# Ledger of designs, part 223: miniprotein binders against q9bqp7

Target 1, 240 residues: q9bqp7
Amino acid sequence: VPQNWFPIFNPERSDKPNASDPSVPLKIPLQRNVIPSVTRVLQQTMTKQQVFLLERWKQRMILELGEDGFKEYTSNVFLQGKRFHEALESILSPQETLKERDENLLKSGYIESVQHILKDVSGVRALESAVQHETLNYIGLLDCVAEYQGKLCVIDWKTSEKPKPFIQSTFDNPLQVVAYMGAMNHDTNYSFQVQCGLIVVAYKDGSPAHPHFMDAELCSQYWTKWLLRLEEYTEKKKNQ
Key: E = the ipSAE of ESMFold2; O = the ipSAE of OpenDDE; V2 = 0.75 times the mean of E and O plus 0.25 times the DockQ between their complexes.

## First folded at step 16 (miniprotein)

Design yg17 (at its last look DockQ between E and O 0.88; V2 from the best seeds 0.73)
Fold by ESMFold2-Fast, scan of step 16:
Structure yg17 (fold): chain B 240 residues (1-240), chain A 94 residues (1-94)
Amino acid sequence: as target 1 above (240 residues)
Amino acid sequence: SREELWERIFELIQKGDYEEALRLLREYIEKYPDNPLALFIVADLLFDMGRPEEARKVLERAKELAKKTGDPDLIEYVELLERLIERLLEELKK
């Protein structure tokens, strides 16, 4: 159990639209500061098991591909992910010119992979938007907040070359999603409540993406684990 | 405890004490046979120690257990190590 527990949901907020909500999706820029990001907290508090697996995977990939081959591989994976996120922002944005500009990105296998998910996505409220938890002092940049099958979700788009049919296969992604959710729910730049998460794993070959829906109860369970990671990060920084 | 034993194994690996890590992994596997990752770690350490034939046998057990228990994310680590072991064994034939 975390020593400094704080609720993920804000009882003063609702997931229903209100009259003051903007008609276009929010896109608050991420500001440079000393406050740690969600990704930094997670990277600095990896379990010994996670550190072992990441380091061994890296060493084995270098053995297979060579140093330059590994650099090319990781650069390509990063670029593919970046282009996938740009295409999704274009598709979900109300601006027609953005969609037309990225026509070639819209034809990728990753975009084909998520078509069946996108049909169930509507009511977009935020895209590529910064969140800050003012009490717990962390920041993040979330991909998307929209309704998925009628439920308002923090949606995280992931690319993968290998199938990820179980939520456990997505590693720290559930923690990342709930961290963004908790921050948004307590960030004064936002007025609504998010209680659900969605991790969408898209595949390069166009095979159907795997959606991992997280209801309020599951989000609450992962929130407790996120609080423990945040406490571990804070403690490690005090000892440095 | 299970968690303390698991953490200690990784500490030994980080320090490069592979023989002691393997001893504790064997004890862990005997007590907790439901974790295919433990078998994968054994195979990985054996590969690093220049024991690829033993690594191959243990990795095959890890692969079968991962399939039975539904641990699909472990399969990609298994396949990578499997390719490297096969390459090493072919080189040793020459």
Scores: ipSAE 0.663, ipTM 0.897, lowest interface PAE 1.1, mean pLDDT 86
Fold by OpenDDE base, look of step 17:
Structure yg17 (fold): chain B 240 residues (1-240), chain A 94 residues (1-94)
Amino acid sequence: as target 1 above (240 residues)
Amino acid sequence: SREELWERIFELIQKGDYEEALRLLREYIEKYPDNPLALFIVADLLFDMGRPEEARKVLERAKELAKKTGDPDLIEYVELLERLIERLLEELKK
C-alpha cells in the first residue's frame, strides 16, 4: 500500500463537460522545470530485471547492426513515432486549424492501422497537452483526451513492429496512462475529469491496431502501482 | 527468495562470473523448468562464452516456451539472439 495515497479521481469535478467547453482541443505547453516527468519516474524505477534485459538487448542489437547501425535504428524508431503522433494530431485537430496536411504524413502503415480506432474516436478535448499533479509533484505530456466509443479517455498512441495483443505486453504504458489521468483530474487547467484510459498499439504494416481499453476499475489498480513507483522514485532521489 | 536469487544472478553476470551464474540458473530451471526467461539468459550467457551450439539448443526450448507465454519482448530477444548464434556458427564454419 502506498504511504502517500492520493485518489486518481477528483470527486469535486463533474464527469460531464461543461457546455462552455471550447470546441478547440486544449494544448497546454509543457514547461521545463525541476518537477519529474511521468516518463522519468518510470524509467528510473524499472526493476533490475527490466534494466538487465534492456541492456542485453541493446548489446545484442549493437552486435547485429554495429554501433552506427544501432544509432540509425534508434533514430528511425524515434522519427517514425514522432511523425505518427504529428499525423494523429493533424487528423484529430479541427479542420480550421489544419495547416496544409502533409499528405506524406498521412500515408503511413501506422495511420492505416489506426483507422478503425479513429472511427470510434470523437469529442477531442486535448491534444499533446501538458498535465501537472501539484500535490504529487509530477508532470506529463498526454497524447489525446477524447471519447472512445462514447467514453471519455486518456488515449496513448504507441507504435510497434510487433503484435501486442495484450495490455500486459505494453510494459509501463498502463502506468503512464493512469499517471496522466490522475494528473489531469487534479490539474487546475482542466475543468473536466477522465475515468478511462486507452492504449492504442499501431502497426507499421498497416494491420489493425490493438486497442487496450482501461475501465475505471483497471485504472484504479494501475494507479496504486503508479503511486508505488512514484514513492520509489522520491526515495531514490532523497538518498542521492 | 526468488528475487534474491535473481539479484545474485544479475550481479554475477555483471561481474563476468558466467560459470557461477549458469550454475544458479540451472538450479533455478530444475525447480522451474518452464521459465523461458531463465532459459533465454542461459542461452545468452553460453553465446558470450563462445558456446554457440549449446546456446542454440537451449534457445530452441526458450523460443517454444516464449511463444506459448505470448511475451512479445522476450520473443524479440530470442529471435535476435537466434540470428546472432546462426551468424557466429556460419563464421566458425569458414
Scores: ipSAE 0.736, ipTM 0.928, lowest interface PAE 0.6, mean pLDDT 91
Fold by ESMFold2, look of step 17:
Formats: C-alpha cells, sequence, structure tokens
Structure yg17 (fold): chain B 240 residues (1-240), chain A 94 residues (1-94)
C-alpha cells in the first residue's frame, strides 16, 4: 500500500472531447530538468531477480555473439524501435501524405503487424508528447493518445521478436502506460484526460500484433503498483 | 523467508560461490519442484561450472515449465542457454 496516495484521474477534467478539438495532435516538447523520467524510475526499481536475469542474459548473449556482435545486436534493436515509432508518428499525423515519407520507413514487418490495430484507431489527440506530473514530480514522453475502438487511450507501441499474448508478459509496460496517464491527467498543458490504456506489441515477421486493452479499473490497479515503484525510487534517492 | 532465501542465493552467485548456491537451490526445488526459474538458475550455474550434460538435463525440465507458466523473457533465457550448452557439448565430442 502506498504511503502517499494520489488519484490517477482528475475529477475536474472530462474524458470527453471539447466540441472544438485541435485539428493537429499535441506534441509538447520534453523539457530537461532534475525530476526523474518514468523509464528511469522503473529501471532503478527493478527487483533483484530482474536485475540478475538481465545480467545473465547479457553475459550469455556476449558468449553467443561476441562483444562486437552484441553491440551490433543492441544497436539494431534500438534502430528498429526508433524507425517503428517514426513510421507510426508519420502515419498518424493528419498533415502528412504517404509520399512525404521515407518509403523504406513504411516497409517493415512491424508496420505490417499493426495494420489491423490501426484500422480501429482514430481521433488522434497527441503524438510523441511530453507529460509531467507536477505534484508527484516525474516526467515522460508518451507515444500516442487516440481512440481505440471508440475509447480514448494512452497507447504505447512496443516491438518484439517473441509473442507476448498476455498483458503480464509485458512486465513493466502497464506501469509505464498508467504513469503517463496519471501525468497527462494532471498536466496543465492538456485540457482533457484519459481513463484507458492500450499496449500494442508488434512483431518483426509481420504477424498480427497483440493489443492489450486496459480499462479504468485495470489502470487503477496498475497505478497503485506505479505509486509503490515511485515511492521506492524516492526512498532510494534519500539514502544515496 | 522465501524472499530472504532468494537474496542469499543471488549474493552467493555474485560472489562466485556456486557450490553453496546449488545446495540452496536444490533444497528450494525439493520444496517447490515446479519453479522454472530455480531450475533455470541451476542449469545456468552448472554450465558455468563446466558440467554441460547435467545442465542440459535440468534445462529440459525448466523449458517445459517455463512454456506452461508463460514468461517470454525466461523462455528466451532458457533457449539461449540451451544453444550455448549444445555448442559446448559438440565441442567436447572432439
Amino acid sequence: as target 1 above (240 residues)
Amino acid sequence: SREELWERIFELIQKGDYEEALRLLREYIEKYPDNPLALFIVADLLFDMGRPEEARKVLERAKELAKKTGDPDLIEYVELLERLIERLLEELKK
């Protein structure tokens, strides 16, 4: 149980759009400061088991590929993810045509993988946009806010070479989504709020992506876990 | 407690005291025989200790259990270790 509870939803805001919605998705710039990012909080509060397994995996990958081979592997994974996110931002931007894009960016197994999901996405409100929780003092950069099957969601796009058919297979991804959601709902740069989340896991071979929808109740459950991680992070920094 | 036992096991592995870590892990597995993580760590240690035939046998059981419980990261770790064990066993035939 968190010591310092704070609600994920803002009762002073509606989850329904204003009649005069912006014609272009929001893209709030990320501002460098001393408060931690969501990803830093999660990285620095990994369990001892998670740290151990990750370190053993790294050592075994280096044994398999060599140090230079492992560096190339990690660089390629990073590039694939970056290109995927760039392609999705381009596809979802209302002011861009397909001919204004790098055609190689659109030719990806990951993009093929998400096509069936994109058919259900509409009403894009934000793309690659910074969020800040002014009370809890953390920041993030969310991927997308849009309607999925008629419900406004914070959407997080993930790449994977292995199937992740269950939400618990995504480890900390639900915590990341709700942390962004809570920050956005209490960020003065946003006039609306979101009560649902979506994690979309795309596959390199083009296999149909797995959507993991999070309704308000599930978001509240993960929000409690996020608050515990944030408290753990804060306590760790007091003792350093 | 179970948490304290795991912390001790990880500490022993970090210090390189693999024999004591194995003793604690085997005691744990007797009480909780369907834990794929414990079996994977046993196989991982046996591999580092130069005992790949024993590691392979334990890893086969860990793989079976990991697939049942659904942990894609553990499954990846198991499959990676399996490839390394197979490579080592092939080299030892020579």
Scores: ipSAE 0.622, ipTM 0.897, lowest interface PAE 1.1, mean pLDDT 85
ESMFold2 (binder alone), look of step 17: mean pLDDT 81; pTM 0.770

Design yg18
Fold by ESMFold2-Fast, scan of step 16:
Structure yg18 (fold): chain B 240 residues (1-240), chain A 94 residues (1-94)
Amino acid sequence: as target 1 above (240 residues)
Amino acid sequence: SREELWERIFELIEKGDYEEALRLLREYIEKYPDNPLALFIVADLLFDEGEPEEARKVLERAKELAKKTGDPDLIEYVELLERLIERLLEELKK
């Protein structure tokens, strides 16, 4: 799928604040239907290589931890990620009352890890908000849209036990970010333009998080790759 | 071509023909010795075939190249397999 038929950026939108913009961050609820999510598209279009590596990793982890140990490990990773996202939504929300309830969530090493990044985040426009690309027919739930060092970004918060100093190490994370960006830029529930992405990898031990900034050019490059994955998903769906 | 050989290897893996896949993977790493992923897959298949000492040797080379290319996810896979190989080799000494 040619990028110029389905551009990531909307030429009719501005990234500048205007008087009609809501003062409170948007939180559009996700409507479940037959339209595929970004995560489903990516999971269903993994290469044979990626599928093989993931399956072998699971088998090796089970050998190391046992079946019950592996289930406990994966449940703990999921729960910690969920709590991290809840804590970040609370911190970035303008509502004071949420912070009091989440006091224990704010004590995690992951939250300590992102403190240096959070000081550069302002102008929050959306939190835990649904996006839908009407023309390309996919949906997603993005973490955050805010200014990072003065640039409006789709921000994706990730937890990891291992440092990820290179964006190349995040597999499909850049594709996820640009998919949300393209959807938001063409979703009538939103009026602004996002041209940049940010993937923040936080660490459980409180080590400083790694920010992976994606400028407009890089976002356009990954958008082309996302369109190929979406086309592959559509083709596989028809051939099943 | 390099791409055709790589695709054929994964076709064999998908079919469960690990012996032929390993043969072609060895051919692949001889022609393209700087691919850390290919080396990792060889080590992983050797571990499954009960050749942990050869697997360890190949995995050491995979680890060196993975660290050089800066692929933390591959490094994590390598380290996991390394721990399992060392555990197996320790048990075999008993």
Scores: ipSAE 0.501, ipTM 0.842, lowest interface PAE 1.7, mean pLDDT 83

Design yg19 (at its last look DockQ between E and O 0.76; V2 from the best seeds 0.70)
Fold by OpenDDE base, look of step 17:
Structure yg19 (fold): chain B 240 residues (1-240), chain A 94 residues (1-94)
Amino acid sequence: as target 1 above (240 residues)
Amino acid sequence: SREELWERIFELIEEGDYEEALRLLREYIEKYPDNPLALFIVADLLFDMGRPEEARKVLERAKELAEETGDPDLIEYVELLERLIERLLEELKK
């Protein structure tokens, strides 16, 4: 049990968006400060086993590709992910704010992969928006807040070259999603709260993306795990 | 504990004591024979020790079990190591 328990949901916020919610998705800029990001917390609190496996994988990839080849590979993976997120932001943004859609950004296997998910996405509330949990002292940049099949979700878009049919295969992504949910639900910049999460794994070959829906119960379970990771991070920082 | 054993195994690997790490991993596998991760690590160490034929044999079993569990990351690691082993074996034949 976390020593510093804090609720994921804010009882003071209504689940109903106020009728005055702007038609334009929120895009709060991320401020660089001394506050740790969700990503940083998760990276620094990986298990010894996880760190070991990643290091071994990296070493083996360098053996296969060479050092320059591995750098190129890493850069390409990062670029593909970035382009995918940019394309999604363009698609999910209101038409009036659509700069000239780079048609080339839309012609990707990843975009093809998520088409069936996008059909069920509506009511976009935030895109690439910063969240801050003031009490727990962490920040993050969430990809999207929208309705998926009529349920308001924090949506996290992931790219993969390999099938991830199970939520367990998404590593720390569920923790990231609930961390963003908890932060948003307690961030004064947001007037609403979310009770659900969605991880979408898009595939390079255009095969149908896997949606991993997280209901309120599952989110609460992962929230407890997130709090433990945050406590571990805080303890490690006090000892440095 | 299981966790303490893994910690010790990782420490030994970091120290370069692969023989003792392999001994502990083998003891672990005797207790938990269907652990694809342990088998993968054994194969990976055998590869580093210049024992690619032994690594291949262990990795075959690791691959089967990894596919049964459906862990995509472990499958990726297994496939990567498999390619490296095959490359090394081909080089040794020249």
Scores: ipSAE 0.729, ipTM 0.923, lowest interface PAE 0.6, mean pLDDT 91
Fold by ESMFold2-Fast, scan of step 16:
Structure yg19 (fold): chain B 240 residues (1-240), chain A 94 residues (1-94)
Amino acid sequence: as target 1 above (240 residues)
Amino acid sequence: SREELWERIFELIEEGDYEEALRLLREYIEKYPDNPLALFIVADLLFDMGRPEEARKVLERAKELAEETGDPDLIEYVELLERLIERLLEELKK
């Protein structure tokens, strides 16, 4: 019986910057192919409880807002998230690449919400960048790789209208972060090692964002759960 | 096992067998009375079955327990269902 072991961390890599590393953050474009994305794997392997809660929430929201109201609500949530990510990419880019800085884009409640987190962010190495795990055959688009309080992290920026004070209340978000981390650590487009994660939940009213830091041990625990989801996806795909 | 019973409840809901789902949920709650999600599911099914007064009573218990445990996602679901139940009850008076 073959035994496969796929570590999240690459023993041949260091988290220290090399002299040959680019001074500008990497932004590898995501190329479409038959390889599944992290989000697709997670969507196709939801538990019965997760499916039930998502379906009920949609039904109840439609009942409250109407079909058109629900479409407008989801469109607005998507647009707010998109603008928040665009603003963060602009803020975290080097000064020379901020020529097209939109003053209004940078002034929102969500940006006010993350100010105290951004003070602890430095050494940005990748922004809105594609990752691919070469041996496990999955892809993703990560938000940011930077040092948070001196530790190199995959950082995922989230918007929320309700407080999310516990990491488990962000659902599959820890799995997304470690999936991106494992892919980046084994992607030949990158030369560094990431061992930590950070999920930042920002609020529209400017209330202080909640940072959910994931150390190497916690990342390893969620990596094991991600591998199970990936195996489940692969088996379901194989049976089609 | 607890997990097998839990999964079976969702299978019954997916099949539309709400009466059997409620029977198993009652059994689950008797064994695990401090699970606010189970109480929320009971309230949600009762609402779907056109039994909003019973749904409201169960949801009040679910809300108290959810607030005590501090589950913000569940609190959001509870509040949404609470608004819909109250709206339906007001409409039934008219």
Scores: ipSAE 0.647, ipTM 0.894, lowest interface PAE 1.2, mean pLDDT 85
Fold by ESMFold2, look of step 17:
Structure yg19 (fold): chain B 240 residues (1-240), chain A 94 residues (1-94)
Amino acid sequence: as target 1 above (240 residues)
Amino acid sequence: SREELWERIFELIEEGDYEEALRLLREYIEKYPDNPLALFIVADLLFDMGRPEEARKVLERAKELAEETGDPDLIEYVELLERLIERLLEELKK
């Protein structure tokens, strides 16, 4: 149980779409790093199990590929993820024309993988947009806020070379989503709130992506776990 | 105490006391025999300790359980270690 519990939803905010909504998705720039980011908090509070598995995976990959091979592999994975997010931002932006898009950016297995998901996405409210929790003092950069099958969601896009059919196999991704949700719901740059989350795992070979929907109840459960990680991070920094 | 035992195992691994970590892991597996992650960690330690034949046998069971759970990250870790174990066994034949 968190000692400093805080609600994920803001009772002072409407959860209904605004009829005067902007036609352009919000893209609030990330300006400062004086407060911790969601990803920094999660990285700094990994369990000993998570640390062991990551370090052993690195060691094993280096044994298989060599040091230079591993560096190339990790650089390529990072670049593929970056290109995927850039492509999705371009696709989901209503202002861009087809001729102004980088056609090579749009030609990937990951983009093919998500096509069936994108058919259910509408009402895009934010893309690659900064969020800050005004009270809990953490910051993040969310991928997308849009409706999925009629429900407004914080959507997080992930790339993977292996299928991930269950939400628990996505490690800390649910914590990342609810942390962004809580921050957005308490960020004065946003006039609305979101109660649902979606994690979309896209595959390099173009296989159909797996959506992992998180309703308000599931988001609240993961929010409690996020608050524990934030408390742990705070305590570690006090004893630094 | 389950979480305390788990924490102690990883502390021993960090300290390099693989024999004691392995003993505690085997005790854990006796209590919780359906845990593919614990079996994977046993195989990983045995590989590092230069005991690849034992690692292969344990990993075979870990693989069966991992496939039943459908955890793709654990399956990837298992397959990577399997390839490295087979490579080491081939080198030892030389």
Scores: ipSAE 0.634, ipTM 0.907, lowest interface PAE 1.0, mean pLDDT 85
ESMFold2 (binder alone), look of step 17: mean pLDDT 80; pTM 0.747

Design yg2 (at its last look DockQ between E and O 0.54; V2 from the best seeds 0.68)
Fold by ESMFold2-Fast, scan of step 16:
Structure yg2 (fold): chain B 240 residues (1-240), chain A 94 residues (1-94)
Amino acid sequence: as target 1 above (240 residues)
Amino acid sequence: SREELWERIFELIEKGDYEEALRLLREYIEKYPDNPLALYIVADLLFDMGRPEEARKVLERAKELAKKTGDPDLIEYVELLERLIERLLEELKK
């Protein structure tokens, strides 16, 4: 249990849309500052097992592909992920700015992979939007807040070349989702409450994406684990 | 405890003490035989120590157990190491 517990949900907020909510999805820009990001906290508090596996994977990949090949591989993975997120933002936003830049972005295997998920997504309230937890002092950039099968969710879009049919296979992604959720629920730039999460793993070959829905109870369980990671990060910083 | 033993194994690997890490891994596997990750780590260390035939044998066991437990991430690590072991064994024939 975390020593400095703070609630994930805000009792003063509702998940129901109200007349004062913006008609277009919110997109608050991320301002760089000294406050740690969710991804920074998670990267700095990996378990020894996670560090070992990541280090060995890098070593083995370099051994297979060569240093230049590995650099090209990681660059391509990054670029594909970026293009996937840009395509989703275009699809879910009335602005469609990506249509003017590169229409081929909308025809990728990853976009084909998520079509069945997108049919159940509506009521988009935020896209590529910054969140800050004013009390716990962390920031993040979330992908999407929208209704999935009628439930308002923080939605995180992931790309993968291999199947990820279990939520455990998504590593720290559940922690990332609830960290964004808790921040948004206490960020004065937002007026609504999110109580559910969704991790969508899309596949390059167009095979159906795996949705990992997180109800309020599961989000609360992962929130406790996120608070422990945040406390570990804060303690490590004090000791260096 | 299980957690303390597991953590110490990684500390030994980080220090480069692979022989002691393997000794503790064997102890761990005897007590917790259903963890395919432990077998994968043994195979990975053996490969790094230049013992690819032993690594291949252990990795086959890790692969079998990983398929039964349904850990797709571990299967990715197993397949990568499998390709490298086979490549090394083929090169050693020359």
Scores: ipSAE 0.665, ipTM 0.900, lowest interface PAE 1.1, mean pLDDT 86
Fold by ESMFold2, look of step 17:
Order: sequence, then structure tokens, then C-alpha cells
Structure yg2 (fold): chain B 240 residues (1-240), chain A 94 residues (1-94)
Amino acid sequence: as target 1 above (240 residues)
Amino acid sequence: SREELWERIFELIEKGDYEEALRLLREYIEKYPDNPLALYIVADLLFDMGRPEEARKVLERAKELAKKTGDPDLIEYVELLERLIERLLEELKK
């Protein structure tokens, strides 16, 4: 239980986007800032078990591939993720239809993997857009805000080489999504809010992606866990 | 509590006291025999201690249990360690 609870939803804000600019999704630039990012908070509050497993995995991968081999592996994984996010932004942005003709950008199993999900996505309101929670003092860069099967969601796109059919196998991704929701719902750059989340896990071989929908109740449950992680982070930085 | 026991285990590993960490892990496995992660950690420590034949034996059981749970991350950890153990055992035959 967090010591200083704060609501994820803003009761003074509409959950319906204003139709002020229907043709262009929001893309608020991320600024350098002294306040921590969502991903920094999560990385700095990992459990001892998670830290151990990650460090051992790195050591074992280096032992198998060599230092240079591991560097190449991680660089390739990062590049594939970057290209996937670039392709999705292009596909979902009406102002970048010419970029959708770049065959190199769209040639990936990951893009094939999400095609059935994209059929259910509409009403894109934000893409690669910065969020800031001024009261709780954290920032983030969300992937997408759009309707999924008629529900307005913060959508987080993930790549994976292994199946993740259950939300529990996505580790801290639900915390990331609700942290972005909370920040967006209390960010003066946005005139609307969201009450749902979606995590989409895409696969390199083109297998159908797994969607993990988070309704308002589930988001509220994860929000409590996010607040605990943020409190842990804040206490650690006070002592530094 | 289970969480307190794991905290002690990881503290021992950080200090390099792998023998005591193994003793506590075996006690944990006695109480919670269906936890493939604990078996994986035992195999990982045995591998680092230069005991790859013992590590292989424990890891085979961890692999069986991990497949039943369907945990893709644990399966990846087990398979990676298995490849490293087999490589080391082949090298030692020379």
C-alpha cells in the first residue's frame, strides 16, 4: 500500500478526445529533464531476484557469444525494435502515408505479426508523444493512444522472440502503461484522458501478436503497484 | 517467510558463499518442490563452482518442470545454461 496515494484518473477531465484536430495525432516532444522517466524508475526498483537473473543472463550470453558477439546481438535486437516502432508510427500516421511505401521499413515479421491487431485500432490521438506528471514528478514517452475495439487506450508495442500469451509474462510492461496513463491524464498538454491500456507483443517470425487488454479496474490495480515503485525510487534518491 | 529466505540466498551469492547458498536453496526446494526457478539457480551456481556434471543433472530436472509451467524466460535461461554446460563437458574430455 503506497503511503501517498494519488488517483490515476482525473475526474475533472473528459474521456472523449476533443475534435480540434481530427487529422493529426499529437506528438509532444520529449525534453531533457531532471525528473526521472518511467523506465528509469522501473529499472532502479527491480527486485534482487530480477537483478540476479538479468546479470546472470548477461554473463551467460557473453560466455556463449563472446563480448563482441553479445554486443552485436543486443545491437540487432535494439535496431529491430527501433525499426518496428518507426514502421508502426508510419502506418498509423495519416501524414506519413508516403513513408509506408518504404519496403525496407515494412519488411519484418513483427509487422506481419501485428496486422490482425491493427484492424481493430482506430482513432489515433497520439503517437510517440511525451507525457509528464507534474504532481508526482515523472516523465515518459508513450507509443500510441488510439481506440482498440472501441476503447480508447494507451497502447504499448513490444517485440519478442518468445511467446508471451499471458499478461504476467510481460513483467513490468503493465506498470509502464499505467504510469503513462497517469501522466497523460494529469498533463496540461492533453485535453482528454484514457482509462484503458493495451500491451501488444509482436513476434519475429510473424506469428499472430498477443494483445493484453487492461480495463479500468485492472489499470487501477497496477497503478497502485506503480505508486509503490515510484515511492521506492524517491526514497532511494533522497539518500543520495 | 519465503521472501526473507530469498533475500538471504541472494545476499550469500553476492558475498560468494555459494556452499551456504546451495544449502539454503536445497532447504527451499524441500519445502517448495514444484519451483523450477530454484533448481535453475542451483544449477547456475554449480556451473560457476566448476561442477558441471552436477549442474547438468539438476538442470535436467529444472528443464522438465519449466516446460510444464510454460514460462518462456525460464526455458530460455535453462537452455542457455544447458548449452554452456555441454560445451564445458566436451572441453573437459580433451
Scores: ipSAE 0.678, ipTM 0.917, lowest interface PAE 0.9, mean pLDDT 85
Fold by OpenDDE base, look of step 17:
Structure yg2 (fold): chain B 240 residues (1-240), chain A 94 residues (1-94)
Amino acid sequence: as target 1 above (240 residues)
Amino acid sequence: SREELWERIFELIEKGDYEEALRLLREYIEKYPDNPLALYIVADLLFDMGRPEEARKVLERAKELAKKTGDPDLIEYVELLERLIERLLEELKK
């Protein structure tokens, strides 16, 4: 049980969008400060086993590809992910704000992969927007807040070359999603609340993406795990 | 505890004491024979020790079990190591 328990949901916020919600998705810039990001917390609180496996994988990849080859591989993976997020932001943004859609960004297997999910996405509230949890003292940049099949969700888009049909196969992504939810629900820059999460795993070959929907109950379960990771991070920093 | 055993195994690997790590892993596998992760680590250590034929045999079992569990990351790790083992074996035949 977390020592510093804090609720994921804010009882003072309504799930109903205020009629005054801007038609334009929120895009709050991330301020670089001393506050740890969700990603940093998760990375620094990985288990010894997880760290070991990743290090072994890295070493083996370098043996296969060479050092320069591995750097290139890592750079390409990062670039593909970035381009995918940029394309999604362009697609989900209102048409009036659409800079000249680089048609080349839209012609990816990843974009093809998510088409069936995008059909169920509506009511975009935020895109690439910063969230801050003032009490728990962490920040993050969420990909999207929108309605998925009529339910308001924090949506996190992931790229994979391998099938991830189960939410358990998405590693710490569920923790990331609930961390963003909890922060947003208590961030004064947002007037609304989210109760659901969605992880979408897009595939390079254009095969149908896997949606991993997280209801309020599942989000609450992962929120407890997130709080434990945050406490572990805080303790590690005090001992440094 | 199971956790303490794994911590000890990882410490031994970090120190380069692969023989003792393998001993502990083998004891673990005797108790938990269907653990693909343990088998993968054994194969990985055997590979580092220059024992690719033994690594291949262990990895075959790890691969079968990993596919049954459906863990995509472990499958990737196994397949990568498999390619490296095969490459090494081919080099040793020359």
Scores: ipSAE 0.793, ipTM 0.943, lowest interface PAE 0.6, mean pLDDT 91
ESMFold2 (binder alone), look of step 17: mean pLDDT 82; pTM 0.786
ESMFold2, look of step 20: ipSAE 0.656; ipTM 0.915
ESMFold2 (binder alone), look of step 20: mean pLDDT 82; pTM 0.786
OpenDDE base, look of step 20: ipSAE 0.793; ipTM 0.943

Design yg20
Fold by ESMFold2-Fast, scan of step 16:
Structure yg20 (fold): chain B 240 residues (1-240), chain A 94 residues (1-94)
Amino acid sequence: as target 1 above (240 residues)
Amino acid sequence: SREELWERIFELIEKGDYEEALRLLREYIEKYPDNPLALFIVADMLFDMGRPEEARKVLERAKELAKKTGDPDLIEYVELLERLIERLLEELKK
């Protein structure tokens, strides 16, 4: 249990649309800041097991591919992920709010992979939008807030080379989602409340994406774990 | 406890004390035989120590358990190490 608990949901907010909600999806720019990002907190508080596996994977990949081959591999993975997110933003946003798009990327295997998920996505409220938790002092850039099968969700799009049919296979992704949710629910730039999460793992070969829906109860469970990671980060930073 | 033993194993690995880490990992595996990560770590350390035949045997068991647990990331790490072990064994044969 975290020593200094804070609620994920804001009792003063509703998940229902209201008159103050914008008609177009919000896209608040992420400001460069000394306040830690969700990804920074998670990267700096990995378990010894996660650190070991990541370092060994890097060493073994370099042994297999060489330094240049490894660099090319990681650059390619990064570029594919970036293009996938750009394509999704284009698909889910009116052209007026997203000026640049790649029509060829819209035909990629990753986009084919998520088609069955996109059919159930509507009522987009935010895309590639910054969130800040003013009380807990962290920031993040979330992918999407929209209704999935009628439930308002923080949606996180992931690309993967291997199938991830179980939520526990997505590592810290649930923590990332609830961290964004808690920040948004307490961020004055937003007026609504999100109580659900969705992690969508897309596949390069076009195989159907795996959706991992997180209801309010599951989000509350992961929120407690996120608060513990945030406390670890804060204590580690003080000792440095 | 399980958690204390696990923490001690990683402390030894960080210090480079692989022989002692393997001893405690063996103890851990005897008590908790269904943890594919523990088997993977043993195989990985054996590979680093220049013991690829032993690494291969342990890794086969790690792979079977990882597939049962449905941990695709661990399976990916296992398959990568498997390819490197086989490559090393081929080179040693020649």
Scores: ipSAE 0.521, ipTM 0.839, lowest interface PAE 1.7, mean pLDDT 84

